# VH-VL binders against Tubulin polymerization-promoting protein homolog (tppp-1): the designs that were tried, part 11

Target 1, 180 residues: Tubulin polymerization-promoting protein homolog (tppp-1), of Caenorhabditis elegans (p91127)
Amino acid sequence: MAAAAGFNWDDADVKKRWDAFTKFGAATATEMTGKNFDKWLKDAGVLDNKAITGTMTGIAFSKVTGPKKKATFDETKKVLAFVAEDRARQSKKPIQDELDAITEKLAKLEAPSVGGAAKANAAGVYSRLTDHTKYTGAHKERFDAEGKGKGKSGRADTTENTGYVGAYKNKDSYDKTHGK
Key: E = the ipSAE of ESMFold2; O = the ipSAE of OpenDDE; V2 = 0.75 times the mean of E and O plus 0.25 times the DockQ between their complexes.

## First folded at step 7 (VH-VL; framework fv_bebtelovimab)

Design H0 (from w1 with heavy chain R101Y S103G Y104S S105G G106S G108Y)
Fold by ESMFold2-Fast, scan of step 7:
Structure H0 (fold): chain C 180 residues (1-180), chain A 122 residues (1-122), chain B 109 residues (1-109)
Amino acid sequence: as target 1 above (180 residues)
Amino acid sequence: QITLKESGPTLVKPTQTLTLTCTFSGFSLSTSGVGVGWLRQPPGKALEWLALIYWDDDKRYSPSLKSRLTISKDTSKNQVVLKMTNIDPVDTATYYCAHRYYGSGSYYFDYWGQGTLVTVSS
Amino acid sequence: QSALTQPASVSGSPGQSITISCTGTSSDVGGYNYVSWYQQHPGKAPKLMIFEVSNRPSGISNRFSGSKSGNTASLTISGLQAEDEADYYCSSYTSRSLVFGGGTKLTVL
């Protein structure tokens, strides 16, 4: 039994971005919809409809979420791994190269973009993510950097969390069982 | 019958830019999944990976040397070019270009050029 | 100096088996199943012997085998022959990059 690729990002930092996109257009949402997943990838330049298409992301999302059609952060990581795997089959590049390209772009994107007709909702979410309360935000993050948060809930070395043992050990028949 | 051959100056002065060309046959750098890498080996020392270019012009660089390296390709000429700026005597090495194993998981090289020794001295 | 640690030398007699270790971290050897091994004879370019931890390219003798446990990969050469005398280098993927070991000189005699 082989494990899939590892995530070379700071889980706690990326989860903040994930939460922002999860709540885009739905302030109380706790799990990411396929629509918001595609928005995250599109805003980051991952979903370009050339190398990575909405069909690819839709298939990967459905594979992981099944009838629930919503993903937790850990499930979203599994979706990203399947997208990278699908892309690697087409590009013939290492799956880890494709995953790293995706995760690097996602980790750099701070906030959802303001869309056309959705400007009012986007502005509200955006203001929460890009609040320039520099001192308060920096202060909170400095306390996390002192070994809080990341040491208790997320690993500094994400390779150990998602490499050989991580969420990508795929022994269950989720896709075959949950779809009944 | 994949073959690669490195060419370029054998003597370079410190601070200059080193330009090396890899000319190959038996494969095309327009074929999906194909890549060509550059590696070096100082006399009597270990191998060091420098850069990789894929068929779609996607590029990878050694993090420690990234600011000094540029890799490019001319698919129609079957050539890959490596440029290294601000060359130093510690860059004295045999430089190799190599074919990335097609469709594989990582950066591993199944066919290598013979290597070209580049000596950096004033 | 090198990112991956290998013993500087190893020796064996014809017919014996030897193992060369390659130790990295959880961000390279331990994090991925992307370890390769190269053989290099004096004055020659390296030759790929093992890729993806344990796979052999076509034409490589089954006397050469690869494995990995935690952060350490191993190359085992069984039934040592005089022509196996060479330098051996391990390599591993890491964060869209590639790192090498310091090399191991195998002496057969």
Scores: ipSAE 0.310, ipTM 0.639, lowest interface PAE 3.3, mean pLDDT 81

Design H3 (from H0 with heavy chain S32E)
Fold by ESMFold2-Fast, scan of step 7:
Structure H3 (fold): chain C 180 residues (1-180), chain A 122 residues (1-122), chain B 109 residues (1-109)
Amino acid sequence: as target 1 above (180 residues)
Amino acid sequence: QITLKESGPTLVKPTQTLTLTCTFSGFSLSTEGVGVGWLRQPPGKALEWLALIYWDDDKRYSPSLKSRLTISKDTSKNQVVLKMTNIDPVDTATYYCAHRYYGSGSYYFDYWGQGTLVTVSS
Amino acid sequence: QSALTQPASVSGSPGQSITISCTGTSSDVGGYNYVSWYQQHPGKAPKLMIFEVSNRPSGISNRFSGSKSGNTASLTISGLQAEDEADYYCSSYTSRSLVFGGGTKLTVL
């Protein structure tokens, strides 16, 4: 409950991207490795080794996954929250501002980068890398016509933002939550 | 200690651009975590946040007013400037600048200027 | 227009406790632990009383306390004093922006 409810993105849409990165180099994988997590963030421009480094992502990933060393989608959201918290301590900006910056970049990235034009490759990525019609047309249209990130700022097919702040959902971290 | 003071015209005509300057002391806008915001309060009405500028020149604007607002800083002069275009009588308000510091990770304003009343009339 | 709902007025006698509510949505008060409260005396600039729902700035009396449940934040003032008579405004962070309540006039009778 902690990691899922505060992200300002469409969970179902982003999970498709997450699945693609999870299966990059390992077609049967169901949980994301630290290596593929770093690839996702690097391809999206999040891991730039300036503001957000591999050391920061490695610490966050280890904190969430422990000895398992691989993450479900919900666990990956917890890792992203810790990365945002670590960045916020350095930047002195609100944790949600840093989390939103990360999630907006990740939501925009549709597929893993591959050497050259796509050919038969890992996890069915093939022609999707070269043919924009194989991507979500609605996603492309909304980015171009409605404004960047519009309609991808909530949970799956809703624009619900529960304001996930800190390492866990803010209701979990604070006294005085409804029903708690 | 931290002090801020607003300056600018007290009377502006509709359609003009309002320019307000915040001059401060006791802190630097080059210090990591520091920001300066602008807020306003129409007579007898609620407070409204307008804009914020951070030490690294990152800027935030009220979504409803974003197209009309420009915030900028001159760190060497200890000044932050707010410009609001296409002024209207509903923009009549006391305008405040205020110090934001990241002690807890969010927008909160711990020191405020005295405010400057701007009246918009023809 | 105010984005957060506060009662227009509240009153109490010296020594009593009063509570002021601030109701928003899941995109502001309910979504973040970034609620602040400001006190404003007539003709003066606002003064920060509470930040991050329940934290007090240095120099603010422990008679002032904040809390939150769901989409509603509350400011409680215990041991009311005449000097507490003022307008009180809540504010909440939302999607890289800040919103305010309509304000509550506290009268100490």
Scores: ipSAE 0.183, ipTM 0.565, lowest interface PAE 3.0, mean pLDDT 81

## First folded at step 8 (VH-VL; framework fv_bebtelovimab)

Design B36 (from B3 with light chain S95K; at its last look DockQ between E and O 0.13; V2 from the best seeds 0.00; counts 0 for: pae E 2.8 > 2, placed apart)
Fold by OpenDDE, look of step 8:
Structure B36 (fold): chain C 180 residues (1-180), chain A 122 residues (1-122), chain B 109 residues (1-109)
Amino acid sequence: as target 1 above (180 residues)
Amino acid sequence: QITLKESGPTLVKPTQTLTLTCTFSGFSLSTEGVGVGWLRQPPGKALEWLALIYWDDDKRYSPSLKSRLTISKDTSKNQVVLKMTNIDPVDTATYYCAHRSYDSSGYYFDYWGQGTLVTVSS
Amino acid sequence: QSALTQPASVSGSPGQSITISCTGTSSDVGGYNYVSWYQQHPGKAPKLMIFEVSNRPSGISNRFSGSKSGNTASLTISGLQAEDEADYYCSSYTKRSLVFGGGTKLTVL
């Protein structure tokens, strides 16, 4: 019997990400729909409509979920394995190589993209997440201009009951800017 | 006819980075299924697989050497480059580049370069 | 990853049949049908002789055949000829790698 392909990720870590996609548009969902599965793969750049198509993923998903049309985390892994197998038949790569390529992309994606800005490049998401210049709110306060963590000083919850969100720096600046 | 040829330094000092270039003809690394691999053989010892690069820029490395290896391709020049960092005398070997056969899904190499002996010495 | 196990040397007379074994594990030889055999003459690059356990590339003599049982692959050379004297290496795909045997020196007596 051919050795089953193995996953090169941490299940606990990926499960968290899986949960986020599972609950995308359905906050109480505990199983992933085919639609959200495709979104996950698309956002990760796995589903590219060239090498891996929606037809391929749909077939794989249906094979595992049947009439239920929803997948648990373990079932999702089975679906991914089928997708890898299908791709491997075309590419002539070992199934393991195809699965690794898929799982590496998925592991880089932390959350579902909201709107058209989902640049497929997992590298881009990571770069955005690590780009301190793009940090907003409380996260912005945790880092200096060079992106170095401020430590405890950046985490000090000054709960001033001023009615402003804690990270708002323009308190009482309205009158200065509007000439009243 | 498929041909491959290795080029690079034949003498390297310890701790340096070894850069080897494979120049090939008779096939294109833009063709689906095509791959080029690097292997080595210390004098009087067995073969060892190092790395593989596919047409789609998918890269595979020996797990034991992964941290030291970088494989890249220039499809337009029909070249594949292997870089190995932190070279040691134990890395003395004949280095081969080879064409990966896509008749099967396995890793087997049907065309080889003549190999280049790289000696690591102080 | 552990190397596949081959006998260090085998010998035979012209016209005889010899077999070289290659023993691995369920993670390589036993787990996949991706066993290959390479012939290497002194000072030359390896030559692919068998792939996928028993398939011969074009131009390879039908005197070379491959088989597998469990975790052991075998290369058989029938009608041994002087030019067959060489080192032979088995290889197998394993998870995320390619492993080789230690090689077998074949001497034609």
Scores: ipSAE 0.870, ipTM 0.943, lowest interface PAE 0.5, mean pLDDT 90
Fold by ESMFold2, look of step 8:
Structure B36 (fold): chain C 180 residues (1-180), chain A 122 residues (1-122), chain B 109 residues (1-109)
Amino acid sequence: as target 1 above (180 residues)
Amino acid sequence: QITLKESGPTLVKPTQTLTLTCTFSGFSLSTEGVGVGWLRQPPGKALEWLALIYWDDDKRYSPSLKSRLTISKDTSKNQVVLKMTNIDPVDTATYYCAHRSYDSSGYYFDYWGQGTLVTVSS
Amino acid sequence: QSALTQPASVSGSPGQSITISCTGTSSDVGGYNYVSWYQQHPGKAPKLMIFEVSNRPSGISNRFSGSKSGNTASLTISGLQAEDEADYYCSSYTKRSLVFGGGTKLTVL
């Protein structure tokens, strides 16, 4: 039944947003993890733990990915169809109505959201835990925590928020073109 | 046996508000998954879907007509009502109400009323 | 006019098979598997014959079958009978809406 559902969104536009969530916390990732899938759905307001729960998304993700535990873009669309099917079994509405509601919310979200105040200036993921993994000894590890004294390419390590950095800087122009 | 019947005026003038009532038997709009839709068919032309109301009062409208349509239900009277504002000669058609049951993927109508012809004159 | 294109008419002799086409776009027939077919005799309401491309409701003869290839859905009626003479309409889901073909008049010769 989930295979009978279709997607009525612009794959190319949504794939760019999918890629941003795929790379959240792992700048070189090419396939989406279940954790980042759930973040995408949470940030979009789809995973609300009322109508759509983490149990539903986890089951759907497992059905598609099996032992691989990661999803391509096309596989992620299958996961969304299974989430919609499970929701439709509860809501008694057509699967396609539930899928369309989900995809509308996901398509409007431009980039992963981040909490707190830190913003990333460089490519890749940076955290205090990541900085601590650069330590090789007690004293050397403390030096790496200073940041400016341990750059690998002559730059200091920076904080997260690198997935959709370009979109943040051009948000006014992007918002002006979103009136559809 | 599921039965639906449309009722309302058969001749209306432009700019009036058309009110159509669907009275049904053999099912209840309190049953989960059940819905009632409205469609129309201009003489010699294609069927056109207008609106749908579900048992939980959730509603769907044709995007091109949504500003003119209001659907409502009275479950105790087994009735669904469609109102269409600012009637125009192009709205001349046979209007049908139709039943929809849950089957997890159905975007179709399995039982239909006999229809009522509404003629819009000048 | 109608969002889906059907031939205006088709004809066949009793006992033969005929096929009615319904052509849309990748945003309806091609993009979803929610095509339905309705039969309408003169002066009567439409009757559901096929849903979800190829499924028959209970009580519909297995002489009626449906299929889809690309943006075109097809209704096939085998063992044509005189009472099959009617108008036939296809419909497809599109973006929380339902669109219909213009109808095909089937004449049994």
Scores: ipSAE 0.370, ipTM 0.648, lowest interface PAE 2.8, mean pLDDT 80
ESMFold2 (binder alone), look of step 8: mean pLDDT 91; pTM 0.937

Design C36 (from C3 with light chain S95K; at its last look DockQ between E and O 0.19; V2 from the best seeds 0.00; counts 0 for: pae E 2.1 > 2, placed apart)
Fold by OpenDDE, look of step 8:
Structure C36 (fold): chain C 180 residues (1-180), chain A 122 residues (1-122), chain B 109 residues (1-109)
Amino acid sequence: as target 1 above (180 residues)
Amino acid sequence: QITLKESGPTLVKPTQTLTLTCTFSGFSLSTEGVGVGWLRQPPGKALEWLALIYWDDDKRYSPSLKSRLTISKDTSKNQVVLKMTNIDPVDTATYYCAHRSYSYSGYYFDYWGQGTLVTVSS
Amino acid sequence: QSALTQPASVSGSPGQSITISCTGTSSDVGGYNYVSWYQQHPGKAPKLMIFEVSNRPSGISNRFSGSKSGNTASLTISGLQAEDEADYYCSSYTKRSLVFGGGTKLTVL
């Protein structure tokens, strides 16, 4: 019998995240539904419909929860272990390696994604956040064309009470743009 | 027939970065389940596992050496590269690259390169 | 990670059977059936002899066999031959790592 793979995470930290997904769409929920489980895995990039499919996760979930169709945190861990095992059979990696890959992804996800917002690859979000060329509003004014901070000069709130938000540079341009 | 061959410097100075290349034939790192690992053996001492890279670019490292190791692959060239930073005389060893067999039962290596002796000396 | 424990040396006469032990813990040898054995002749690369405790790769002589009891794995070489003189290493997958024994020098008398 293959020794049970271990979880390389802090249960308390992960439980908080688990709770957020458990309560997604159900504020009073104390157990995670299969739907929310799949959402969690999908949002984390674990469920990719290639290596790990909804079928795989569904089967694993059902094995643990049975007719209850809801999982406690501990039961969820069991489900994840089954998913890892199933993946390992296909990939020929150790179960532990598969579980670690899953748990690492889950640990990076802090909260459920709201709406079709594409899995902003954390890398993509970070790149977007660090790409000064994409800065808008007040943030754009804080950096030069090379992305270097302007210091105090970029932070000077010239509060001209003009009714426009401070970073709005197109004051009085309405008539020029609308052909009056 | 599966073959692997290690290449790189045979003499390295302390604090430098060691870069070793494994060139292999008879298999592809595009094949599911395939992995290539690095191991080393100091003269007269036991074997030590260093790192493993899978076909899907999943990388595994020895926990004790993880901070110093970087493994990468070039599938098109059938090459795997290992980099080890902050080299010390204690890192003097024969370095091997090896093919990981298709198994979910951990890491065992069924084909090995001949190894390359790397000496670290000032 | 603690190395697996092997005897430093074993010896036997041609035709005899010898056993090399590999002792670990419940976290490695005892916990998993992931024990492998390697043969290494002087100046040569290791050769896989046994994997998953008792399986032989293709081309490996049936004189080599592996077993496990508790936290101890064993390599048995029957009908000892001169060419069997080598170093033998056990290994075991552990959580997120691969560990080796210290090696056993087998001398054929």
Scores: ipSAE 0.804, ipTM 0.914, lowest interface PAE 0.6, mean pLDDT 88
Fold by ESMFold2, look of step 8:
Structure C36 (fold): chain C 180 residues (1-180), chain A 122 residues (1-122), chain B 109 residues (1-109)
Amino acid sequence: as target 1 above (180 residues)
Amino acid sequence: QITLKESGPTLVKPTQTLTLTCTFSGFSLSTEGVGVGWLRQPPGKALEWLALIYWDDDKRYSPSLKSRLTISKDTSKNQVVLKMTNIDPVDTATYYCAHRSYSYSGYYFDYWGQGTLVTVSS
Amino acid sequence: QSALTQPASVSGSPGQSITISCTGTSSDVGGYNYVSWYQQHPGKAPKLMIFEVSNRPSGISNRFSGSKSGNTASLTISGLQAEDEADYYCSSYTKRSLVFGGGTKLTVL
């Protein structure tokens, strides 16, 4: 069974979005927590508690991060691959189809939702006092890096990690049935 | 014992809508993981994948042709229908429908219809 | 034209081995393990011979084998027989789509 799924996005562009979610509520954070991972997936419409549930994402996250409880960008991609694998077991579609559906949604979302939550938290006041470590505020809203088309236009070749994320990483995962 | 058969017009004028029907037996589109796809092969040219419909009515389309294609199914009649709008002479090809079973990692078709030649005039 | 490059023709004598190449890019053959090979006799539909680079469907002779290295997949046919004379097409997944090679005509001398 040497087949493997690959990531169908521009790593550099997506890493910017990943970093924004990583730093949500903790401006100096360098690795993503499970809470912010679930926020990213929820805000993007991936974690909908129908097709993909918080139980699935939590199990996948714990499987990759173990005692560390935080994920690098590359580890986060491995978590997404495990979520796609679990989803494919339910949907009876190829794992690559499910991973593509997830990555398309995540790549379109530019920044964390901050409505109400940041306003209710005193942390927002602290951020306004320090100009160098502000929460990752409003990034470019209208035009992505190229400013022309929708989608990636083939830049992903140099950032594609299919061999790295492939079956070898997925096969080392320990995962349980999610039928609760 | 899986069989598929394509039917539809053999000669079409430019700008018309092409409608092709795949009628099959030996499997059901109610079976989890099963899908039926459409492909075409212009005379002397490579195969081209067009569309796929799954048992649960989920659909996939070739990105370059997506705006012109509609795939649908009638599970009770064992049929899948492909519509292609705004037909042009470059669409002249033999059209195939094909079966796939569930596979975690497969992008292939294991049983094919015999094909139907569609010629677009002028 | 076609996204994957195959030689236009190959030939061999009965009992010999031949290989057919299928060259793509890191975005298809090189990036995924979703290469398939189809045999097509004149006037007939394609028949699946190899899937997922190297797997044979049930009922396909072990004379047919597949492999890949880098961006190039290969179909090897050993012990050539007259009925192996056909066109051979490779295919690969690429970004929500399937792409095919231009085909290789195998002649058994």
Scores: ipSAE 0.457, ipTM 0.716, lowest interface PAE 2.1, mean pLDDT 80
ESMFold2 (binder alone), look of step 8: mean pLDDT 91; pTM 0.934

Design D346 (from D36 with light chain G31A; at its last look DockQ between E and O 0.17; V2 from the best seeds 0.00; counts 0 for: pae E 4.6 > 2, placed apart)
Fold by OpenDDE, look of step 8:
Structure D346 (fold): chain C 180 residues (1-180), chain A 122 residues (1-122), chain B 109 residues (1-109)
Amino acid sequence: as target 1 above (180 residues)
Amino acid sequence: QITLKESGPTLVKPTQTLTLTCTFSGFSLSTEGVGVGWLRQPPGKALEWLALIYWDDDKRYSPSLKSRLTISKDTSKNQVVLKMTNIDPVDTATYYCAHRGYSGYDYYFDYWGQGTLVTVSS
Amino acid sequence: QSALTQPASVSGSPGQSITISCTGTSSDVGAYNYVSWYQQHPGKAPKLMIFEVSNRPSGISNRFSGSKSGNTASLTISGLQAEDEADYYCSSYTKRSLVFGGGTKLTVL
């Protein structure tokens, strides 16, 4: 009997996240579909098509949900446990360790990714957000070339009532680019 | 035949970083399921698990010592390295590296090095 | 990390059977079948005697057996021999760690 692996996360916190994925594409949904489950795992980096595949997750999901094809939060936990068990069979690691690895990844993910936005490695997003060279618009004006904040001088909304959004630097450049 | 051998300093000063190396033979850390762990035993005291590294570079640490421990591997050299920071006299112990048993889903160690006594003294 | 509880010492005469208990909690010994036993002679490295509650590694005498009931694992040594005199440690996997018992000194009288 596969020792019942336990969840080392806060259910209330994870439930909130679960709800977000459950309602992804279905605002009134109260149970998670297999599709949204896979999305959740994929977005979290759990489903990587190497160690954990869509086949593995699909099988686990079906085992728990049967013909209903939807899972409550508790049922979702059961599915995750099965996925961990299946992974453990391959890795020869304790089921608990596999489950912990899964749940840790899931706990880090706050919301579903919208469309083609590549799995921005949270590290990548952070790096992008902290990379001042990638700042656009008003945010770019707040930092010097070295990424140091300009303080008040970078925040001065010169509201020139020119009808252009304050951060628009290409005022009167239309004629130059479209050569009359 | 599986063999493991610990190497490193036998005397360390407080606050320093202890670096121990496990050199092994008879198995490879490229093999799925393989793991190498570190354990220690203070003189006259019980065994304590410190860390484990798997073939896939998955690392596990004792929760109480996690902040002080770093385990790494060099598969090509058949070596596993343990680093422990902020050493204290309480860390005086015989340190063992060991091969994780390959029977499935458990943490047990079926082959052990002879251990190396590390004394922490000012 | 809650250490597993072992008796400090046990003793027996040659030919007798002795049992060493290892008591944990519902979160370790009681939760999993991941109990191991190690024999350690003075100045030597531990030797695996039992894994997964009751399995013997190759080369280990059938005099050594393991069992579990509830939160307590047991190592039984039958036909006690002088060479069995050693320290014995139990271990169990937990949700986050591997824990050991305090060890039991076995004396062969």
Scores: ipSAE 0.764, ipTM 0.900, lowest interface PAE 0.6, mean pLDDT 89
Fold by ESMFold2, look of step 8:
Structure D346 (fold): chain C 180 residues (1-180), chain A 122 residues (1-122), chain B 109 residues (1-109)
Amino acid sequence: as target 1 above (180 residues)
Amino acid sequence: QITLKESGPTLVKPTQTLTLTCTFSGFSLSTEGVGVGWLRQPPGKALEWLALIYWDDDKRYSPSLKSRLTISKDTSKNQVVLKMTNIDPVDTATYYCAHRGYSGYDYYFDYWGQGTLVTVSS
Amino acid sequence: QSALTQPASVSGSPGQSITISCTGTSSDVGAYNYVSWYQQHPGKAPKLMIFEVSNRPSGISNRFSGSKSGNTASLTISGLQAEDEADYYCSSYTKRSLVFGGGTKLTVL
């Protein structure tokens, strides 16, 4: 199945999105980690822990990447084909229908979500100055609408990325041509 | 032997809802992977796919006609029904129902009904 | 309205080979190996001749063959016979949908 799967998307356009997720939390990365693969699928609504689970994605990712534990763009497509195959075993629909459903959702997503809506500090505070005071500190209390609530992985807990963004001054040219 | 037959009105007025019934034998919509599709062919023109329903009631619709189409099944009667709302003279066509067996990879229709001509006029 | 382009007509004499083309896009014919061909005689329902680009259903003559290159699929009929005179339609999978070509009328001279 993985060798025969067809992808109905624009590779060049999707590769840009893939690159954004590849570099999430690691601006110089050129190959996608399993963690960022799962984030891509989760942000797109593909990984919902009902139809498609983290166990399914983890098995598919390991099957393609083996000891390397990172995937090129072409290898990531193979991972998606294995996820679709596993899903089709449950749904009894054509494997291609399941893959097309996955790729449709991934193609709609522009970039990684950076944090929950509860972290609307800069925009929220500024909106308060533009309007008249609407926001309060109570907006931080629920952050489970994205599937990040209790039982979350450690990768989504804190603001570890804020200092790293400031260090991105285009000093590293390692990642310009990678992503194949 | 798989057999399908379309039935419904032969003359309809614009704005009405067209209801077509596919009655089949030689297979069951309880069988995993099996589906029944609807297609049409205006006189002298090409085939057009309309809809598909699977054994588990999952459905597919032509994107251009989706807002006007409803497909359903009655497993106890060996029937599949297509409804098309707001009929217009452009919908004049021969309507076919067709069997889809499970290939795992492809959409193809291996057994077809003989078709029923629906003429839309006022 | 058809999404795949076929020639309106082709003709050949008995015993010759002819080829019917079916041109789509990188989102259908070019993206998948899910092209089918149907034969339709006047007043009759379509008959499946080829599926998955090149596979023949049981009972279909090996004079019918299919192939694909890039965004174009082809149906080839060798040893043309009078009974081959019919309309021919290609179809392709795309985005959980099916699209058809405009049809080709084959005339056997």
Scores: ipSAE 0.096, ipTM 0.571, lowest interface PAE 4.6, mean pLDDT 79
ESMFold2 (binder alone), look of step 8: mean pLDDT 92; pTM 0.940

